# VH-VL binders against UPF0246 protein Cphy_1568, part 12

Target 1, 255 residues: UPF0246 protein Cphy_1568, of Lachnoclostridium phytofermentans (a9kqm9)
Amino acid sequence: MRIIISPAKKMVENIEALPVCGEPSFIDQTNQLLTYLKSLSYEEAKEIWNCNDQLATMNFERIASMNLKTKLTPAILSYQGIQYQYMAPEVLEKDQLEYIQEHLYILSGFYGILKPLDGVTAYRLEMQAKVNLSDKKDLYEFWGSLLYNKLREETDFILNLASKEYSKCIERYVTEDVRLVTCVFGERKGEKVIEKGTYAKMARGEMVRYMAEHKISTMSEVKKFDRLDFSYDENLSNETKLVFLKGESNVRDRK
Key: E = the ipSAE of ESMFold2; O = the ipSAE of OpenDDE; V2 = 0.75 times the mean of E and O plus 0.25 times the DockQ between their complexes.

## First folded at step 4 (VH-VL)

Design y63 (framework fv_durvalumab)
Fold by ESMFold2-Fast, scan of step 4:
Structure y63 (fold): chain C 255 residues (1-255), chain A 119 residues (1-119), chain B 108 residues (1-108)
Amino acid sequence: as target 1 above (255 residues)
Amino acid sequence: EVQLVESGGGLVQPGGSLRLSCAASGFTFSRYWMSWVRQAPGKGLEWVANIKQDGSEKYYVDSVKGRFTISRDNAKNSLYLQMNSLRAEDTAVYYCARDLEYSSSFDYWGQGTLVTVSS
Amino acid sequence: EIVLTQSPGTLSLSPGERATLSCRASQSVSSSYLAWYQQKPGQAPRLLIYDASSRATGIPDRFSGSGSGTDFTLTISRLEPEDFAVYYCQQYGSSPYTFGQGTKVEIK
């Protein structure tokens, strides 16, 4: 079993609470992207980042001086945001950290795919970015099947805790002999499940922590997730989708 | 300005087929669940079908299940309803409606397109 | 299927008066997932209230909703000429989503 999750737009450096333990698998591809980004004008780069002038200036300067081999931060500590706040990787016990290092992959527009302790530098490049690198029209074409093939070598069961923007780079290559199971965290509105971004991000981070605490390796164990007032709903779930509802249970819905 | 414009309605014989289209503008179409709601002449409203933002989930009222197919093209900001094996009781004005974010109520509606099933 | 019954069927009032419209469900509506719509002849419905009591964007404060379980009310505190229309309640607490038969608010 492997777990995939989204990165975050905000990143920090110089966090030493956990050691760097490894190099990103596709560092050569990342170097190609860095060379490309360094070749862009400010206006071209800003368009790719789709952000305000303050953030664009900061990232332009960051890319200009970036060295992929120095001043590295473990990936899991570099990404900031509500998902990573609830995952709380800084306070994981040694055996829980070993669990996520073995089972968790963070998807990245810039690095492709990362283990939690892979050394990274701060960047801004979402998977949906419209790069024009040689004959590749976007990052989905650039990465192609590389990320899926990496996962496929290690497992036939992938638990998806990533957003659609990132899971697309895996979903398009899945074959019948691989199980890709997506977790949905939402609230019931009639027959709809509404996935509020903040609660979904909180739940995805908490699920990673929950899985590490319980050393989960099977779908049956994933279904027992009960944190943040979420509970598994069998009727809305199927072989490729596990639905967790906030504030309701399947039993109580059957009155 | 949010706009929903339906097209494709008309007169069709029982057992026939019709495809309704809805052109959306003025909002990020790919962020919303979308619905079709119908109203028979002189009668009340009836929800027909809805579709998730990415098209991965679709729900239908039982009377149209197996006959109607809801679909969307997010690149074209368009919603569709393929109607097969039409019956006289399907005669109605069909409205394209946007599901209010975090709700299954409908905050914007098109002007409707009339479908008449008659021999 | 939850059946919604609206009452009265027709409400005849003058501008300036208070209108109170009832919507009763055959079963409890989960989480008060109930909406109200206004429809004028030849026009599409307009959302007024959702989640039983939340006023939709752009809707005047004379419109208010209340209720829970099986009993819901739409109140128009002071009727304006443009408020004479048909009003529908809709539940989305369970599938299929259903509408009431409508209450016609007409000028006396």
Scores: ipSAE 0.000, ipTM 0.412, lowest interface PAE 16.7, mean pLDDT 88

## First folded at step 5 (VH-VL; framework fv_tixagevimab)

Design z1 (from y48 with heavy chain S103D; at its last look DockQ between E and O 0.02; V2 from the best seeds 0.00; counts 0 for: pae O 13.5 > 2, placed apart)
Fold by ESMFold2, look of step 5:
Structure z1 (fold): chain C 255 residues (1-255), chain A 119 residues (1-119), chain B 109 residues (1-109)
Amino acid sequence: as target 1 above (255 residues)
Amino acid sequence: QMQLVQSGPEVKKPGTSVKVSCKASGFTFTSSAVQWVRQARGQRLEWIGWIVVGSGNTNYAQKFQERVTITRDMSTSTAYMELSSLRSEDTAVYYCAADLEYDSSFDYWGQGTMVTVSS
Amino acid sequence: EIVLTQSPGTLSLSPGERATLSCRASQSVSSSYLAWYQQKPGQAPRLLIYYASDRATGIPDRFSGSGSGTDFTLTISRLEPEDFAVYYCQQYGSSPPYTFGQGTKVEIK
């Protein structure tokens, strides 16, 4: 089994908590993207990053002096945000860390796909960014099937905990010999399931933590996830989708 | 032990200048941005400007652009905000805040510096 | 310049109750650039929420943010005694100036 998750926009450098244990698999493609980004004017880069002037200024300077081989942080510690807060990778025990290093991949517009302990530098480039590079119209075309093929070499079962923005780069290429199963975290509204983004991010991080704590390797074990008041609903689930519903503790608030 | 420590309170006469310091410790100052905001008693927070520490590039609110200068000294990890031509309406608590994660959220705030402008 | 209008101005509640604070922008603001702060008398503001809905490190899960476009909400699911304070929203969007709402005071009933 391999698990895919989204990155986060917010990144930090954290040099001391865990070691860097590897180089991103597609560093050559990352270098192509870096060269492209360095060729942009400030205004072009700000548009690509879709960000405010403060952040654009900081990232423009970062790109100008970026070295992909120095001042590296383990990917799993570099990404911040509520998903990573609930995953809490900084407090994983040794065997839990070994589990995620074997099973977990982080998707990235800049690096493509990352193992948790791959060394990264902070960057800003979302998968939806409209780059024009090598006759490719966007990053989805740029990465093509490379990311899926990497996963396919290692597993016939992918558990998808990534947002749609990122999982599309895998879903588009999935073949019949690989099972891709998406976890959906939502609340019941009448006969429909409504996904609240904040709770979905929390649940995705907590699922990674749950799986690392229990060394989960089968779908039947994944279905037992019961944290954050979520529980598996077999009636809404199928062979490619595992639906987890939040309990009724807040159902009455939705009148 | 990440923190921002600001200089002490100031009492100033109208027409003079004040320079408030904001010393950073426990994080990488050169990769941060620092904003300055102020708050008069009973009023909302008011943004003054920011500095990107690495380059020294600044941006100021239009209201302050002719009177404010934001600088930094990377060797001492200190940001500065100087406000000139002081008037009584400038009486406020002045805060520095830092964004060290390249993401525009300001996670760390100084303790504030009271600046009182009176004759 | 984007004006943020918070409502209500004052919210008088008892410990254990749910607080709902509104922030309305004069123009659309990307969720990526909306934050909420807590401020107690004599203290600097404290970041609670960034990206409209993400909790800052160390903020308890009773605080949640939501909204998009021009309408944003901070919810405190179950007020604790230490939550009685003034709350500000801030936008830090594409171009300055960054602006704050006028605040909502949450006071003990």
Scores: ipSAE 0.179, ipTM 0.671, lowest interface PAE 5.6, mean pLDDT 88
Fold by OpenDDE, look of step 5:
Structure z1 (fold): chain C 255 residues (1-255), chain A 119 residues (1-119), chain B 109 residues (1-109)
Amino acid sequence: as target 1 above (255 residues)
Amino acid sequence: QMQLVQSGPEVKKPGTSVKVSCKASGFTFTSSAVQWVRQARGQRLEWIGWIVVGSGNTNYAQKFQERVTITRDMSTSTAYMELSSLRSEDTAVYYCAADLEYDSSFDYWGQGTMVTVSS
Amino acid sequence: EIVLTQSPGTLSLSPGERATLSCRASQSVSSSYLAWYQQKPGQAPRLLIYYASDRATGIPDRFSGSGSGTDFTLTISRLEPEDFAVYYCQQYGSSPPYTFGQGTKVEIK
């Protein structure tokens, strides 16, 4: 089993907390992207980043001096956001770190796909960013099936905890021999499931932590996730989607 | 209840612009994507473009790239579609539709906005 | 871009009959991103099927989707009077544009 999650927009340098234990699998492609980004004018780069002038300036300067081999931070510690806060990688025990190192991948617009302890530098580049690199017009085209193929080499079961933006890079290439299962964290609203972004991010992070703590390897075990008032709903789920509903634990217990 | 409410009908002259709004409620707008689709009377659905709300990144059909701008206001949970240099052929009902993260696939549609372009 | 071709253009059937609608893609489309919509006159499209075979919430079980690769099918096992409408397929998984088929009109015989 491999788990995929989304990165965070905000990144920090944290060299001392955990050691870097690897290099991104597609560092050459990343370098190609970096070279491309370095070739852009400020206006062109800003358009790609689709951010305000402050962030654009910061990122422009960052790219100008970026070196993919120096000042590296473990990927799992570099990303800052709710998901990663609840994952709390900095307080994971050794065996838990080993678990995520083996099973967890972080999707990235810049790096493509990362293991938790891959060394990365801070960047800003979302997967949906529009790039004009060679004959490719966006990062989805740029990465193509590379990221999926990387996962396919290792597993026939992918647990998707990533946002749709990033999981598209995987979902569109899924073959019949691979089971992709997406976890949905939401609240019941009539017959619909409403995903609140904040709670979904919290749940995704917590799920990763939960899986690491219990060394989860099967869907059945994933279905037992019950943190943050979430509980598995069998009726809303199927073979490709696991739905967890907040505040439904009592209902589940009655069934 | 989850819904998209679009702005009212528009009557425009050729060469002008129209901006249609699509207000979302009942779901987390910031984690959604919104596509715009139009349909002339008795014609097929035509994809115009879409926006990823969180990032604001857009993509447009080639036919509209020079004339359409899709935006969003996260504070008001509203998506916009602006079409410039209007032509009579742009007369159609314009729809917005939202896709929530993993819980739907553009299953929330606005009621449609009729845009009439006439001299 | 991916072109979706639906067939037939018009399907004339009676209530109670089985309807089979085809959507063919010019290139392979992941089943995760193939959808079917129903549209009635004067109304917005309504999602019927997503992920090629999953029914949207509230959609009766007489509607079913199948297929993979370039060939997808929407089946209505027993047509109800309210099922006479235009049906569209859409792909939205690959790079934009997220194109629609030209539609199939299911009309009463």
Scores: ipSAE 0.000, ipTM 0.457, lowest interface PAE 13.5, mean pLDDT 91
ESMFold2 (binder alone), look of step 5: mean pLDDT 87; pTM 0.885

Design z2 (from y48 with light chain S31D S32Y; at its last look DockQ between E and O 0.01; V2 from the best seeds 0.00; counts 0 for: pae O 11.8 > 2, placed apart)
Fold by ESMFold2, look of step 6:
Order: C-alpha cells, then structure tokens, then sequence
Structure z2 (fold): chain C 255 residues (1-255), chain A 119 residues (1-119), chain B 109 residues (1-109)
C-alpha cells in the first residue's frame, strides 16, 4: 500500500537530523515550474501565492536566486505545519523511518510527489495555484496523470490522508484496478459529521506515526486507530471511506 | 542563541525625532523580514511597518506613512525605525520582530524600547 | 481596515482548567492568515500560533488554534501557572493594515 499526505505552507531549510536520500521523481517538471515562476512579475507572483506583500516580497527574492540542487533538506523534515508536528518525523526509530520511506508520499504543487527523504528546497506553491504554463490552465492540468501513474506502478491500494486540494490530483485519475481509500476525521454535531481542519491535520499526522510504529499493512489495522480521542465508526464508513469520530464536540461554558 | 537587541530608552520632546535600533545575532539577517510594532500602556499592539532585509523593500501603516522610515544595515545586521514629528500619543514601547521562516509570523522579538514624549 | 474583536475580555480560571479564547474579524481573513501571541507584563509578545492552527516552534501542545473566515479560537487544554497572561490575535491576510485584537486577559481565579 501507499499513503499520500499533504505538504505544509511553512518550510525550513538545512535540517541535519536526517540525511537526504534521493532526488524528487519529477525534478524536470519542477525545473519547468521554476523557470515559469522566475518569468513572473511581482504582481503576477503575489497573485499565484495568494499572500501578503511581506511574504510575496520574500518569496519573489527566493525564487530569483533558487537553485534546485543546493540547500536541500529531506522533504519530511522541511514541512513544519501542525500535521508534521503530530507526525514528529525527527524522533522516528530506524525501522519506522524505513516504513515511511517505503510507503509514504508527500504531494506537492512544486515537486508533484515526494518520498520522505527526497532532497527539497523551500518553496511556496500550493496545488490550487492558478498557474498558466505551456497551455496548461492550472497545476492539476500541468501534473495530469503523472502522479497517479507513479503510484499505480507501485500499488493497487492508496490510503488517502491528504486534503482535498491535494488528493484531487490523484482522485481524478484513479482507475478500476486501484483502490483509493480516504480517511475522514471529524466530530458528531447533531445529525452530521463535521471535519474540523485543525483536528483533521493533527489526526493525519498521528495516523502516519501510528502506522509507522505498528508497521501497518492492512486496512483492518488502520481501522484500529484510536489516537487523539478518535475512533473508527463502521456505520458511517464504506469501501472507499474510513470515518473516525472524535469523542468530544463541546467546550464547557464558564462564568 | 537567536536574539534581537534594541537600543535603550528614549525621552524626547514633542516635534523631535527618535531612531530605534534592532541588532540581530544568531540567525541569517539578510534572509529575514523585520517588522516594527508599538504598544502604549494598557493598549493593544499597533503595527508600524516592515522591511524585507535582502531587498530593502518597506511597507508602512497608513497612519505612520508620513512620519516613519524603516531602514537596515546588512553589514551590522541592524534594523532601524525612525519616527519624526513626535507627539505625546507616540509614548509607547516600540518592538522589532523578525520572520526567518517565510510565514509572516514573527518568532523573534526584541526586548522593546520605551520612548517617552514629554515637554 | 479589518477589526479584530476578542472575547471574553477577561477569563478568570484555575490551573488545570480549559481556556477558550475567541477572535472575530470584521471581514474574512483569507488563507487562515491569523496568529496568536502571549504577552506577560514587561515582556515582548511570544508567538503561539500562525496560519490559524500551526503551533510555533517550542510551544507546548496544550496550545491549539482553530477557525477560519471570521471566527478563530485559541484553546489551552489544561492551564498551567505560566499560562496566565494576556493573549492577542493578529491578522496578516492583506498587507496594510495589519491589525491586532484588543486582548483577552487570562487570570487566576
């Protein structure tokens, strides 16, 4: 099986805790995107990054001097958001690192798909960015079926722990011979299940850690996930969706 | 240790200027952005402006645009904020803060500089 | 200008209790560009949360942020003695003007 997760907006460079062990599979496509980004005006780039002027100015300078072969950091250590904090890759044992290197892929608007120990340079480019490159209308069209085809070569079972923004680049190309199963982490609110982004990110990171700690290889073991007060709900789940519910949905009122 | 050290307290007369320094150490200054904020006693933080150190590009809050200048000296790893035409309502603690991680979130703060404007 | 309104103004709680602090924006804050800071008397602010939910380096896991659009929340799951301070939210979704909320004081009951 193969596990897909989202990247994070915040990235750090030059982390020494783990070695770089590989080059991103689609580095040539990344070079095309870098060339495109370097050709943009400030206003065009800021629109693509969808950010404030401080961040746009810093990233415009970073793109101008970027070299994809220098200042490399293992992808799994470079991303810093809450999902990665709950995954805590820097404290994984050797066999747990081997597990994620074999099974885990990080999706990226800039790199396409990454193994955890692929060497990356920090960047800002979300998958929903409205790029216009080589008659491609957006990044989903730019990447096309490339990312799915790489996964299909390796597995007939994909566990989806990515956000919709990123998983869409796989989902739209899924063929009948591959099972794509999405984990949903939510809480019961009346008659509905509500997925809160913060808790979903925490749970996705914790699920990766849980799977690495137990060397999980089957869907039945995934269903046993019980971290962060989540538990599997069979009634809300089906063949392509595993629903995990958080036990508490309210905060006590205080006077 | 990553640190921002600001210049000492200032007592100024109305109509004069003040220039506060913010010296960085323990991190790569040239790849950072520095913001300036102030806080009058018992009041909320108020954003003044920022500088992206590499390019020297600045942006100021409209309230301060006619009176503030933010600069840096990359050879000394120091950012500066100069506020002119001082008034009594400019009495506040002035802070610098740095963003090293391309997030517009500021993990590193100076200790603050008390500026008192009194006649 | 985006106005941030924090509530309550003061929370009086004991160590070990859960604190929930709210920040409401007058306009939507796109892409979750919201931060939370802690400030103790005589000290500079300390960044706790950025991008609405991401914990800054070195911040204990009892601090969490959530929310989007106009409604944001800082939660402290179990208050410790060092957590009694003033908390500010800040928006940075559009460049000027950046704005801060008026603060929520968390004090010992």
Amino acid sequence: as target 1 above (255 residues)
Amino acid sequence: QMQLVQSGPEVKKPGTSVKVSCKASGFTFTSSAVQWVRQARGQRLEWIGWIVVGSGNTNYAQKFQERVTITRDMSTSTAYMELSSLRSEDTAVYYCAADLEYSSSFDYWGQGTMVTVSS
Amino acid sequence: EIVLTQSPGTLSLSPGERATLSCRASQSVSDYYLAWYQQKPGQAPRLLIYYASDRATGIPDRFSGSGSGTDFTLTISRLEPEDFAVYYCQQYGSSPPYTFGQGTKVEIK
Scores: ipSAE 0.314, ipTM 0.737, lowest interface PAE 4.6, mean pLDDT 88
Fold by OpenDDE, look of step 5:
Structure z2 (fold): chain C 255 residues (1-255), chain A 119 residues (1-119), chain B 109 residues (1-109)
Amino acid sequence: as target 1 above (255 residues)
Amino acid sequence: QMQLVQSGPEVKKPGTSVKVSCKASGFTFTSSAVQWVRQARGQRLEWIGWIVVGSGNTNYAQKFQERVTITRDMSTSTAYMELSSLRSEDTAVYYCAADLEYSSSFDYWGQGTMVTVSS
Amino acid sequence: EIVLTQSPGTLSLSPGERATLSCRASQSVSDYYLAWYQQKPGQAPRLLIYYASDRATGIPDRFSGSGSGTDFTLTISRLEPEDFAVYYCQQYGSSPPYTFGQGTKVEIK
């Protein structure tokens, strides 16, 4: 089983917390992308980043001097956000770190796909960014099936905890021999399930932590996730989707 | 560990200028941005302007465009805000805040500098 | 410039209660560019939420941010005594000025 999650927009440099234990699988493609970004004017780069002047200026300066081989931070510690706060990688035990190193992948617009302890430098580039690199119109085309193939060579079961923005890089290439299962964390509103971004991020992080703590390897075990007041709903779930509902634990227990 | 330390309180006459300093420590100053914000007693936060430390690029609120100058000294990791043609209504606590390396938010704030303008 | 309007002006609650603060923008603001700050008397503002819904380092999970477009919300699920303060929203739009809301005071009932 492999788990995929989204990166965070905010990144920090922390070269002392945990050791870097690998290089991104597609560092060459990342270098190609970096070279492309370095060739752009400020205005062109800002358009690609789709950010404010503050971020654009800072990123432009960073790209100009960026070195993918120096000042590296383990990927899992570099990303900052509520998902990663609840994952709490900095307090994971050794065996838990080993688990995520083996099973967890972080999708990235810049790096494509990362293991938790891959060395990365701070960047700003979302997967939905539109680039004109070679004959490619965006990063989805740039990466193509490369990221999925990386996962496919390792597993026939992918647990998707990533946002749609990133998971589509994988979903569109799924073959019959691979089972991709997406976790949905939401609240029941009538006949609908409403996903609130904050709670979804929390739950995704917590799920990763839960899986690491219990060395989860099966879908049935994932269904037992019950943290943050979430509980699995069988009726709303199917072969490709696991739905967890917040605030319905008591209802589940009464069944 | 990471902090911004501002200069001490100032008492100024109308028509004069004040220059407040903001010294950064515990992070890479050259990879940050600094905004200046003021707050009169019992009033709301008011945005003055900001500077990107690496490039030195600045932008000011229209209200202060003609009177404020924000600068930085990378060798001392210090940002400055100078306000000229001081008026009584400029009496306020002035804050600096830093956007650390690619944090995309102003995580750290100085302790504030009280500037009093009185005849 | 983008004008941020916070509501209510004052919110009187007791410890343990839920607080809901609103920040409305005069035009659409990307989630990437909305922050919440807490300020206590005699202190500098403290970052609580960035990117509309991400908690700053060290911020308790009772604080949460939500919203998009022109409507943003800060929620304190269970007020602690130390949470009684003034709260500001700030937008980092496509270009400066990076304006603040006028603030919401959360006071003890």
Scores: ipSAE 0.023, ipTM 0.586, lowest interface PAE 4.8, mean pLDDT 90
ESMFold2, look of step 5: ipSAE 0.308; ipTM 0.719
ESMFold2 (binder alone), look of step 5: mean pLDDT 89; pTM 0.906
ESMFold2 (binder alone), look of step 6: mean pLDDT 88; pTM 0.906
OpenDDE, look of step 6: ipSAE 0.005; ipTM 0.480

Design z3 (from y48 with light chain S94N S95Y; at its last look DockQ between E and O 0.01; V2 from the best seeds 0.00; counts 0 for: pae O 10.3 > 2, placed apart)
Fold by OpenDDE, look of step 5:
Structure z3 (fold): chain C 255 residues (1-255), chain A 119 residues (1-119), chain B 109 residues (1-109)
Amino acid sequence: as target 1 above (255 residues)
Amino acid sequence: QMQLVQSGPEVKKPGTSVKVSCKASGFTFTSSAVQWVRQARGQRLEWIGWIVVGSGNTNYAQKFQERVTITRDMSTSTAYMELSSLRSEDTAVYYCAADLEYSSSFDYWGQGTMVTVSS
Amino acid sequence: EIVLTQSPGTLSLSPGERATLSCRASQSVSSSYLAWYQQKPGQAPRLLIYYASDRATGIPDRFSGSGSGTDFTLTISRLEPEDFAVYYCQQYGNYPPYTFGQGTKVEIK
């Protein structure tokens, strides 16, 4: 089983917290992107980043001096956001870190796909960014099936905890021999499930932590997730989607 | 030239099935995606589903989830759409369209296949 | 699913006039995955614009696409007689279904 999650927009440098234990699998492609970004004017780069002048300026300077081999931070510690706060990688025990290193992948617009302890530098590049690199119009075209193929080489079961923006890079290319299961964290409103971004991010992070704590390897075990007032709903779920509802009793506990 | 050629018109009874073919030529079929769209007379385009040719991965509109099957034969560069349990409301022109290189740009369309469902 | 709403339903114009067609999405759609199609009676749809603003091969310069988020526009700067047709937008921005708008008919006044 492999777990995929989204990165965070905000990144920090923390080279001392945990050791870097690997290099991004697609560092060459990342270098290609970096070279491309370095070739851009400020205005062109700002457009790609789709951010304010302050962030654009900072990122422009960052890219100009960026070296993918120096000042590296473990990927899992570099991303800052609600998901990562609830994952709390900095307080994971050794065996839990080993678990995520084995099973968890972080999707990235810049790096493509990362293991938790891959060394990364801070960057800004979202997957939906529109780039004009050679004959490619965006990062979806740039990465193509490359990221999925990486996962396919390792597993026939992918647990998707990533946002739609990033999971799209994988879902498009799923083959018959691979089972992709998406977790949905929401609230029931009538006959609909409403996903709130904040709670979904929290739940995704907590799920990763949960899985690491219990060394989860099966879909049945994932269904037992019950943190943050979420509980599995069998009726709303299917072979490719696990729905967790906030504020409802666990169906399994009623049996 | 790049083109999609669809099978001929079909006349079917209610409750039966129809299978429409879409043969691709002039481009790399294995690196494309094919969507199927239908249009009843005087009506809007309606998305049925799509298939990623290389992987065989499919997705269908909810309306057709239980009745439609989209397949492909890479050896003949042909995509298929089979619709079962036909109803009079299924009477429409059915189109296939190809997205090359997974760019989400369906820039090539078949000529359409008229499917008539009548008792 | 994402619902695309096109407006107006019908646009009556004369040759030489400017046509502006709207496609509004129920939720944000990436500009990379918004397309416009032209359909003439008895014919299959033809791709005009992809990636919200890129013209397909062979499409005249009088056709242009713009917009982002939930609001997209197809503009025909100067209508030619052959431009009177029905125009559809389609989104690919999120997971399927890849929904179409209901279409805008551009007819001759």
Scores: ipSAE 0.009, ipTM 0.488, lowest interface PAE 10.3, mean pLDDT 91
Fold by ESMFold2, look of step 5:
Structure z3 (fold): chain C 255 residues (1-255), chain A 119 residues (1-119), chain B 109 residues (1-109)
Amino acid sequence: as target 1 above (255 residues)
Amino acid sequence: QMQLVQSGPEVKKPGTSVKVSCKASGFTFTSSAVQWVRQARGQRLEWIGWIVVGSGNTNYAQKFQERVTITRDMSTSTAYMELSSLRSEDTAVYYCAADLEYSSSFDYWGQGTMVTVSS
Amino acid sequence: EIVLTQSPGTLSLSPGERATLSCRASQSVSSSYLAWYQQKPGQAPRLLIYYASDRATGIPDRFSGSGSGTDFTLTISRLEPEDFAVYYCQQYGNYPPYTFGQGTKVEIK
């Protein structure tokens, strides 16, 4: 089994953290993207980053001086935000760290796919960015089947804990010999499930931690996830989608 | 360990200027941005401007454009905000805050510098 | 310039109660550029929430943010004694300058 998760926009340098243990698998493609980004005018880059002038100015300077081989941080510690807060990678025990290094992949618009201890530098490039690299109209086309093929070499079973923005880069290429199963964390609305973004991110991070703590390798064990007041719902689930519903909430919060 | 330490309180006469310092430690100053914000007693926070430390690029709120200069010294990891032609309405606590993570989140704030403008 | 209007101006509640604070923008603000701060008398603001919904480091789970477009909410699920303070929203998006709301004071009833 291999698990995919989303990155985060906020990234930090953490030099007092776990050691860097590897190089991103697609560093050559990352270098192509860096070259492309360096070729952009400020206004073109700001538009691609879809960000304010402060952040655009900072990132424009960063890409001008970026070195993909120095001043690196382990990917799992570099990404910040509520998903990573609930995963809490900095406090994983040695055997839990070994589990995630074997099973977990982080998706990235810039790096493609990352193992947790791959060395990264801070960047800004979301998977939905509208790049124009020759005949590639977006990053989904740029990455093509490369990321899926990497996973397919290692497993016939992918557990999807990534947001749709990122999981599309795998889902588009799934072949019959690989099972992709998506976890959905939400609330019931009639016959539909509504994901509340913050709770979904918390649950995805907590699921990674849960799996690392229990060394989970089977779908049956994934279905037993019951943290953050979520529980598996058999009726809304099928062989490729595991639905977890949040239980009782404050009556003021009910629809 | 990440810290912003501001200079001490200032008492100034109208028509003069004040320069407040904001010294950073525990993070890479050159890859950060610093904003300056003020708050008069009992009033809301008011954004003055920002500096991207690496380039020195600044942006100021229109209200302050003609009177404020934000600078930095990379060798001392210190940002500065200078406000000229002081008026009594400029009496406030002035804060610096840093976005060090290219994330547009200002996690780190200085302790504040009281600037009092009185005749 | 984007004007942020917070409501209510003052919220009088007891410890243990749920607080819901509103921030409405005069123009659409990307969720990526909406933050919430807590400020106690004589102290600098403390970042609670960035990107409309992500908690800053060290912020307890009882604080949550939500919303998009022009309507944003800060919720404190169960007030603790240390939560009685003034709360500000800030936008720092594509439309300079950065602006703050006027604040909501959460006080002991």
Scores: ipSAE 0.243, ipTM 0.701, lowest interface PAE 4.9, mean pLDDT 88
ESMFold2 (binder alone), look of step 5: mean pLDDT 89; pTM 0.913

